# VH-VL binders against q96il0: the designs that were tried, part 247

Target 1, 167 residues: q96il0
Amino acid sequence: APERGAERRDTAPSGVSRFCPPRKSCHDWIGPPDKYSNLRPVHFYIPENESPLEQKLRKLRQETQEWNQQFWANQNLTFSKEKEEFIHSRLKTKGLGLRTESGQKATLNAEEMADFYKEFLSKNFQKHMYYNRDWYKRNFAITFFMGKVALERIWNKLKQKQKKRSN
Short names: E, the ipSAE of ESMFold2; O, the ipSAE of OpenDDE; V2, 0.75 times the mean of E and O plus 0.25 times the DockQ between their complexes.

## First folded at step 9 (VH-VL)

Design A102 (framework fv_ebrasodebart)
Fold by ESMFold2-Fast, scan of step 9:
Structure A102 (fold): chain C 167 residues (1-167), chain A 120 residues (1-120), chain B 108 residues (1-108)
Amino acid sequence: as target 1 above (167 residues)
Amino acid sequence: QIQLVQSGAEVKKPGASVKVSCKASGYTFTDYYISWVRQAPGQGLEWMGWISAYEGYTNYAQKLQGRVTMTTDTSTSTAYMELRSLRSDDTAVYYCARDQSYLPKGHDYWGQGTLVTVSS
Amino acid sequence: QAVLTQPPSVSVSPGQTASITCSGDKLGDKMAYWYQQKPGQSPVLVMYEDSERPSGIPERFSASNSGNTATLTISGTQAMDEADYYCQAWRSSTAYVVFGGGTKLTVL
C-alpha cells in the first residue's frame, strides 16, 4: 500500500484525471493541468496530528477544488459543443461541407466566429455571475476556518508554554 | 418559512414517464442544489441525482443515467425530475431536498414526498 | 462501488446511550451526515459535517467520523428518538451521494 497516493474516479463530464502526489512530502503538492478544466489540482499535506478543525478545513478546501474543476470542465465542454454546432450550422447555410478535401475540419473566419463569441458570452453572463458569487462565499468560508485554525494553534502554543513554565 | 412543496401522487403504467415538481419558497433558490432521493416501500433511501439551481449542472446516479432528467425554473423557484421507461421497481416515494451549493451542509429541508406507483 | 454499512437495528432502554455506526472504505476522508426518519414522514437532518448539530436538534445527539467509521451517538435516549437513522457520505461536486442502508432504533 503506497505511503501517499491520490485516486479519483472520473465523472461524466468531469474529466478530472487520476494521479499520485510525491511521496512523504511535508508541503502541499501542485499537479499537472487537468485536460478538461485546464486547472492545476492541489494535493494537501496531511499533518500526523491533524485536529478535527484542521481536518474540516482540509475537507472544505478539497470540496471547493472539486467544485471549481467540475464547473470549468462543464463550461469547456459546453463551449466546445456549441462552437461545433454553430460552425456546422453556418457551413450548411453557406452550402459548404463539414470537412475539407484533406479531411480536416472546416472552419469559419474570425468575423463569423465573433457572432458566436458574442452570443456565448451573453448567454452565459448570469451563470458566470453566480459562479463568482459562490466562489466568493466559498473563499470567505475557507478564510474563516483558516482563522479558527490559526487561533487554535495560538492557544495550543500558549498552553504548551504555560505547562513548560509550570513544570 | 422555508418550504419545499411537491406535486401529488401519480399512478403510471410500465413504459410511461413521470415528472415530479418541487416548488421552493422562503430562501434564495439559486444558493442551493436540489437533490432527488427515492424510497421504495419498506426500503432505504436511494440518491437519484442533484441539480444546481442557478447553473443547471446535473449529476445523476449511474443506475439511472439515460432515464432521468432534472431541470429547474428559477423564475418560479421550481425543480423538476422526470423519470422515463418506468418499471414496477420504480414504485417509490420520491423526495426533493435542498443542499447548499457553496457549503457542504447536507440536506437540511425536504419536500413532503410524492408517491409514484407503477402498475398495470 | 462505494457502500455504507449500518446495523439493521439497535435497541436501547429509555435513558441509555444509543450508538449507531456507519462503515465505509475511507469514510473519514469525506464528511458524514445523519438523518432521522419517522414512519410516514420525510427525513430530518440531525447531524452534518461529521459532528455539527443543526438548530433545533437536542444536545444529546453527537457524532464522529474517523478512519472507516462514522458514529451517531444519542445520550439519554428518549421514546421520541425511535426512528430509522440513515448516514450519508461522499458529498462533493464530482462524487455520488451515498446513503447507508438505515438502522431502526427501538426504545423499549
Scores: ipSAE 0.467, ipTM 0.737, lowest interface PAE 2.1, mean pLDDT 83

Design A103 (framework fv_ebrasodebart)
Fold by OpenDDE, second read of step 10:
Structure A103 (fold): chain C 167 residues (1-167), chain A 120 residues (1-120), chain B 108 residues (1-108)
Amino acid sequence: as target 1 above (167 residues)
Amino acid sequence: QIQLVQSGAEVKKPGASVKVSCKASGYTFTDYYISWVRQAPGQGLEWMGWISAYEGYTNYAQKLQGRVTMTTDTSTSTAYMELRSLRSDDTAVYYCARDQSYLPKGHDYWGQGTLVTVSS
Amino acid sequence: QAVLTQPPSVSVSPGQTASITCSGDKLGEKFAYWYQQKPGQSPVLVMYEDSERPSGIPERFSASNSGNTATLTISGTQAMDEADYYCQAWRSSTAYVVFGGGTKLTVL
């Protein structure tokens, strides 16, 4: 049995967001869509007096963002590659070139492309299911920590009000 | 292993033609484009054009239009580049290169180069 | 004039980081490729699609693209890295390949 050489999965580069917010920013910034994932990166603000819970929330949001960026970058690259392979294969089968005589990129019709989309979705269905599951888990965790941070902030405000009344 | 093996060095007179060959091995020849790139002595890389190994479609650099012809022989997995009306400024090492993707965007494998000298 | 502009030369000491820039119109909309060429040898692809490394290329090689400028970075530069480096892009409108003018990297 010929050892099918492990097709090195072209891993999308870890897209370090090229977006740098202004140094004097006191809020979260949303960058332009990333070239690979097409997701807009968020640059999270770091308060001077960040609590351990706030820090944990920020890190969790950052990690989740990076996870999403990597997933979609890889998915988009895979999609683009497989799409081009499909088009190339179909054009060859039809005895057509990759380019028209005018030098334009040869394309398939919408019906032929519909077959590609169906096959691609079918092939990646399980991957998308796992993604969705993990997405919900991560967002649930984020929401939970958001709640904790909100409670901490309320408690701190109440303590400050009590101290002001006692003086 | 993927290899591109080019023909040997050529010495030509001004006004003559030269035809350089590039034999490909180790991959499906018809699935890729072949580009030709030249380099004059002590100069940078100059793209000359590409050919689709399957369709035979070509795209030549504007500077070389009318003087260059690229062809392929799929039976022998060989690409050819002919340059006509040679001038002294055509003295260069000529490279064939395989394009990395379905489009001629970048070159992942290169031939060893063929020196073409144009001298009176 | 080359459509892609590179510095003609860059010099670095062994172990230092070398940076080679490549600037061109709308380069940020396209992928950049990088080639290493040693004297008397064929060019070798060292980076593709802005920041991807071919198999066999050391991890000390990296590349990035910001705006209209692509950058090849060699961390911990070694004597063996002394070579000419060329950036390359592809124009979708014409399907032309364009090379930079090349940069000679010297390791002092």
Scores: ipSAE 0.022, ipTM 0.575, lowest interface PAE 5.7, mean pLDDT 87
Fold by ESMFold2-Fast, scan of step 9:
Structure A103 (fold): chain C 167 residues (1-167), chain A 120 residues (1-120), chain B 108 residues (1-108)
Amino acid sequence: as target 1 above (167 residues)
Amino acid sequence: QIQLVQSGAEVKKPGASVKVSCKASGYTFTDYYISWVRQAPGQGLEWMGWISAYEGYTNYAQKLQGRVTMTTDTSTSTAYMELRSLRSDDTAVYYCARDQSYLPKGHDYWGQGTLVTVSS
Amino acid sequence: QAVLTQPPSVSVSPGQTASITCSGDKLGEKFAYWYQQKPGQSPVLVMYEDSERPSGIPERFSASNSGNTATLTISGTQAMDEADYYCQAWRSSTAYVVFGGGTKLTVL
């Protein structure tokens, strides 16, 4: 190709922060989108005096995030694979090669691709319905434990206030 | 009463295929993954793979990739595991076990096991 | 396949405390699980989410998970506890399950 795409860079490369949150973070940090799931990971801050209940909540949130990322990574892989197979099948039916004379990937028009999208969505409707159900159940459980942690923190603050008053 | 009931023992020749069933009852089938775990005589537990009952998504152990297929029939609450191109070292007790899909509770109920013997 | 590391055997006298370890890289960042298997029987879940007991499991069973090591502890060990014990880690991000090699607990 005779022309190159214009590059625009901001202050720091995404790779510098990709694997680790900022070193001195005192709260949860949101990273760049994952390459495969296209979801932004949350890197959880671990308090110095993490209680067993706080540890359980953190592990539960981490497990839920990993479950969610794996689900969407698998869905994106399946979509891409089936899309390629559909395009190759239709091009073969039309007697066309997989590449154009210019060496680009041969494509179908929007009207032809609409059939693929409709079939893909219909085929995966039940799977997405159950995903939404599990997503809500997981978030209800997380909310419940968040409430328990909040109550624990309130009681601890009340204990500290009582101790200060007694002195 | 939660129960996982597996099909009966099988004797196969090398190169054959075996298909083991696991019928679930007493719970909502689509709330759980089904894992398949085997145990050779006198050996430890070896995870073979799992299937999400509602997603139909499978993940198989690397060493069994290409030889194993896991499926479910939601209408009968039954999971299946098919192992092809059997070898003598596939002789084992094969277990199914459920694991909750929305919370990390572990494999809380197991089938009774199915002995598969591969012998010439 | 990767396997979590457990000692092959542990022996204790009745009434003593048994300790079974399970080691894996960053295991303490994940939930650990423990299973008991008696001869001729299916495995039974005895601990989940690091330290939680299923209904019906005696209080003398406890567990912890920190750093690279998960530990199953059986206090006041009884003859009925003689079994093989397996640890498990659930790694949903990799969409697979990992079992330890197993530990034979002998109570004599």
Scores: ipSAE 0.577, ipTM 0.799, lowest interface PAE 1.4, mean pLDDT 83

Design A104 (framework fv_ebrasodebart; at its last look DockQ between E and O 0.20; V2 from the best seeds 0.00; counts 0 for: placed apart)
Fold by ESMFold2, look of step 11:
Structure A104 (fold): chain C 167 residues (1-167), chain A 120 residues (1-120), chain B 108 residues (1-108)
Amino acid sequence: as target 1 above (167 residues)
Amino acid sequence: QIQLVQSGAEVKKPGASVKVSCKASGYTFTDYYISWVRQAPGQGLEWMGWISAYEGYTNYAQKLQGRVTMTTDTSTSTAYMELRSLRSDDTAVYYCARDQSYLPKGHDYWGQGTLVTVSS
Amino acid sequence: QAVLTQPPSVSVSPGQTASITCSGDKLGDRFAYWYQQKPGQSPVLVMYEDSERPSGIPERFSASNSGNTATLTISGTQAMDEADYYCQAWRSSTAYVVFGGGTKLTVL
């Protein structure tokens, strides 16, 4: 299989950097949820002469991307489930059916739905706080290893340059 | 120093449920996932799922989805695993083990194991 | 579904080098981990992140992981190394943990 010299689809920036939550995402969760759960995974390029340090960095970045994707997949399922349960509970309390007279799913107005979003954010606040902590800790580790890889590459170029001079 | 201490052995009948506890000490509980791993007599290790220290963030093995519930209590640094609708082939030693959530280093500390016997 | 395959047993003479393999599709794209389990005991982590050794594990334990195969190597094998050995990886598509079937190391 030939090398694709101009192809960059597998070397796209880290998925965690493209899919990081905003500084206040847990507290600004209002209205219909954003589609962050549909994050596209990054397929990391594996160079033919990958050093042990480069390999460790790549695996850490991939595992962090998968960790991030799994968290949001789980959170989206929980959100959808709890939203439906909240709507059903409120409709039952109001004496209304799950379907309108036209046969469509009954819904709550925006003011009533705001109560759900507030409750969901409060209920999941600590979970999101620990997610953010772990995301930052992983980002520190990745950045540290990226720096180590950069220094390794500079050292290898200097070693090769010294070897040419000394012959 | 670091310990994971599990609840005692259980004997159950088919169709019942079991809840195993795992009390952690000697480390920052919220830095680690707790995995549950079981081992049937004479068999290998089978991963059941993991839970973050904060209750509600879980991943379960597909085989056990719908039968297993994992929870934690951060105030007591304790993890729980409940397995429902027990069958005879659920007879196993059940282990808890920790793994660091932000820099994975493998399951470096394990509980002593809890034998669950399912028989009629 | 995802499977890590280990030989069921490996036998070595004392002082020789034991090699225990763990095979899985593209296993070298993941970190591999190794556990030792002696009869009646809980597993003990002996290698992590492909080739790193936890504190307290003798230097005669080493490991590698590339392609489809991770390998645990014990040089200068001693009678005390007789145990079951399990490899472990993280399954990429679902973030599940996967263990190999285990290898019984016998020191003759």
Scores: ipSAE 0.509, ipTM 0.764, lowest interface PAE 1.8, mean pLDDT 81
Fold by ESMFold2-Fast, scan of step 9:
Structure A104 (fold): chain C 167 residues (1-167), chain A 120 residues (1-120), chain B 108 residues (1-108)
Amino acid sequence: as target 1 above (167 residues)
Amino acid sequence: QIQLVQSGAEVKKPGASVKVSCKASGYTFTDYYISWVRQAPGQGLEWMGWISAYEGYTNYAQKLQGRVTMTTDTSTSTAYMELRSLRSDDTAVYYCARDQSYLPKGHDYWGQGTLVTVSS
Amino acid sequence: QAVLTQPPSVSVSPGQTASITCSGDKLGDRFAYWYQQKPGQSPVLVMYEDSERPSGIPERFSASNSGNTATLTISGTQAMDEADYYCQAWRSSTAYVVFGGGTKLTVL
């Protein structure tokens, strides 16, 4: 396959990132909230001498973040859509238009909206329960690998101390 | 012990719909997502979408969005994939495969495949 | 759309080392997976999480993933290893799966 040298000249997207890391960052960076999931993305620092175990931990954390963002983006979209459908349905049942006489978007009272929230939470209870289960299991796995990385770092420090004493 | 058993081969006319089932056994159904992957004769694997075993949390391949629906029945540990408005180029072997919902282990078990032939 | 590029075919003699590559932008920042498919059969997971081997898969199978390229390596290749091999990765979410185009491994 031909090597695309032109990619080197225009490899970066023309758009600019809304994320602005501070100066000489050598640590993880937290960006602004995503419009769809309303979660703040974490950009992970990659050390030059990353071990295979450290790389696995970073990938696992990245994958978990993407999984979490997808779940909440979907949930927020579903909530917004069902909320609009509920409002529309109730207004039609009452014989009211979708807009007030002033042209403003018609709304329901607090009591009727409370019914929607209660219904939505009840309907999604099992889904949120399984999400929480998976969230805990994913964080357990991350904690487990963090422990392995910590042990690897301790072992490497002990080996380096012995090597330094030999020199 | 762990098995994914799919429904039998289907022959459909263009414009029809097909619904393939995938019955899971030997494991906790709600611990896994089910991917649907198809393979046209002599071609590679094409991912169609993915469904959580709990309450229909789904993601579909963009080119199939609007034509595909994935569902599950937790009481029977069965996943379903329905493809509508069939065309001749939908002729393929359709596979279901499990992927753990809380660890990125990959598709470790696959169904035997269901041949769907679309012809006039 | 995310694209994973594999060579369409690789040929080796019995006992040789086969190397199958899978290329994609920043693929080394994602987990890569490898599947083996023999004619008329379902795919079989042979490598997961870049370099982990499932129970029952021979030790001659190994893999790596770095930069833009993941590699499946089969040492001491046997006739039974003749198959199509597919790489897979998550593009930017566990909910989005992408497969490579596949590589036919021929052992003669």
Scores: ipSAE 0.655, ipTM 0.850, lowest interface PAE 1.1, mean pLDDT 84
Fold by OpenDDE, second read of step 10:
Structure A104 (fold): chain C 167 residues (1-167), chain A 120 residues (1-120), chain B 108 residues (1-108)
Amino acid sequence: as target 1 above (167 residues)
Amino acid sequence: QIQLVQSGAEVKKPGASVKVSCKASGYTFTDYYISWVRQAPGQGLEWMGWISAYEGYTNYAQKLQGRVTMTTDTSTSTAYMELRSLRSDDTAVYYCARDQSYLPKGHDYWGQGTLVTVSS
Amino acid sequence: QAVLTQPPSVSVSPGQTASITCSGDKLGDRFAYWYQQKPGQSPVLVMYEDSERPSGIPERFSASNSGNTATLTISGTQAMDEADYYCQAWRSSTAYVVFGGGTKLTVL
């Protein structure tokens, strides 16, 4: 009885880019594209006197970034797997091997691949809708907190000016 | 109302396997992740792993790698956790919990727990 | 050892304020979550994203973060608040969920 190869249940790529900016950085850094998500990670600057609102904003931004990284890493993995499965299935149906006579990986033509893309998009349409919804929600929250932080900074500057005038 | 309903208590011998179910209701099952958390008697909460209900992607705690398998049935909105090669120290209440999508954030809803007793 | 450190126990008199701390590396970069667990019951989310309160949780519950320390505060502590409290976060590098060791709150 052929040993049914244990289907390696693909663990979600833990795609957190290990990009570390210089320790003395006073600004946000953008890293190279992540190998799984193809998104460029941002390392957010932490002020020495970070307020609770600034911290919350930073955490929201960081979480949203990681959410995006994870989503696209997973999406790219799923796409790659389904694409490979599609290609193999179609080649098999055609009675073709996985390799050409020259030893190259057999490929499908653009028309056949167009069918794959249509099917893939159709299948993942709902997922993308949910992603978009959540994307807007997250970015709205971030924008809201950006406004709060801006107001806080203005208020703090005004207080400092008043204190300097009173001395 | 959102609910997670788990299977009943299990008694197992060392070396055996146990499979606990968690049926979700009151929300779109595929929109969330399910985490599994266990608690040994008189001990704290220990995270075991999570599964994406939509994609089926899993992430297991390192301590449980090779012994735990998490699965979902989207048709029945049910999550499953199988733990193999049971030991006495696996005696615990096992909880399923709902996580937000794509990130293992907080657990806003919990199952009632399933007691698994491993005894000779 | 738990990656998140909590005091094992906190005692408070009725009507007083209880404070439970949770400390961990890089907790300042991640949101903290808090759970209440009563004996024989499932954990209940009492605070999320450092300081947000779920619906149905009393206003006497609040939480804050300072640096790598999260704090759960219960103002006007009641006998019904006696429970185990757990903080929780997740690790970006592994996407693991991490719980604190738990704090037993006793209302004396």
Scores: ipSAE 0.639, ipTM 0.851, lowest interface PAE 0.9, mean pLDDT 90
ESMFold2 (binder alone), look of step 11: mean pLDDT 90; pTM 0.927
OpenDDE, look of step 11: ipSAE 0.617; ipTM 0.843

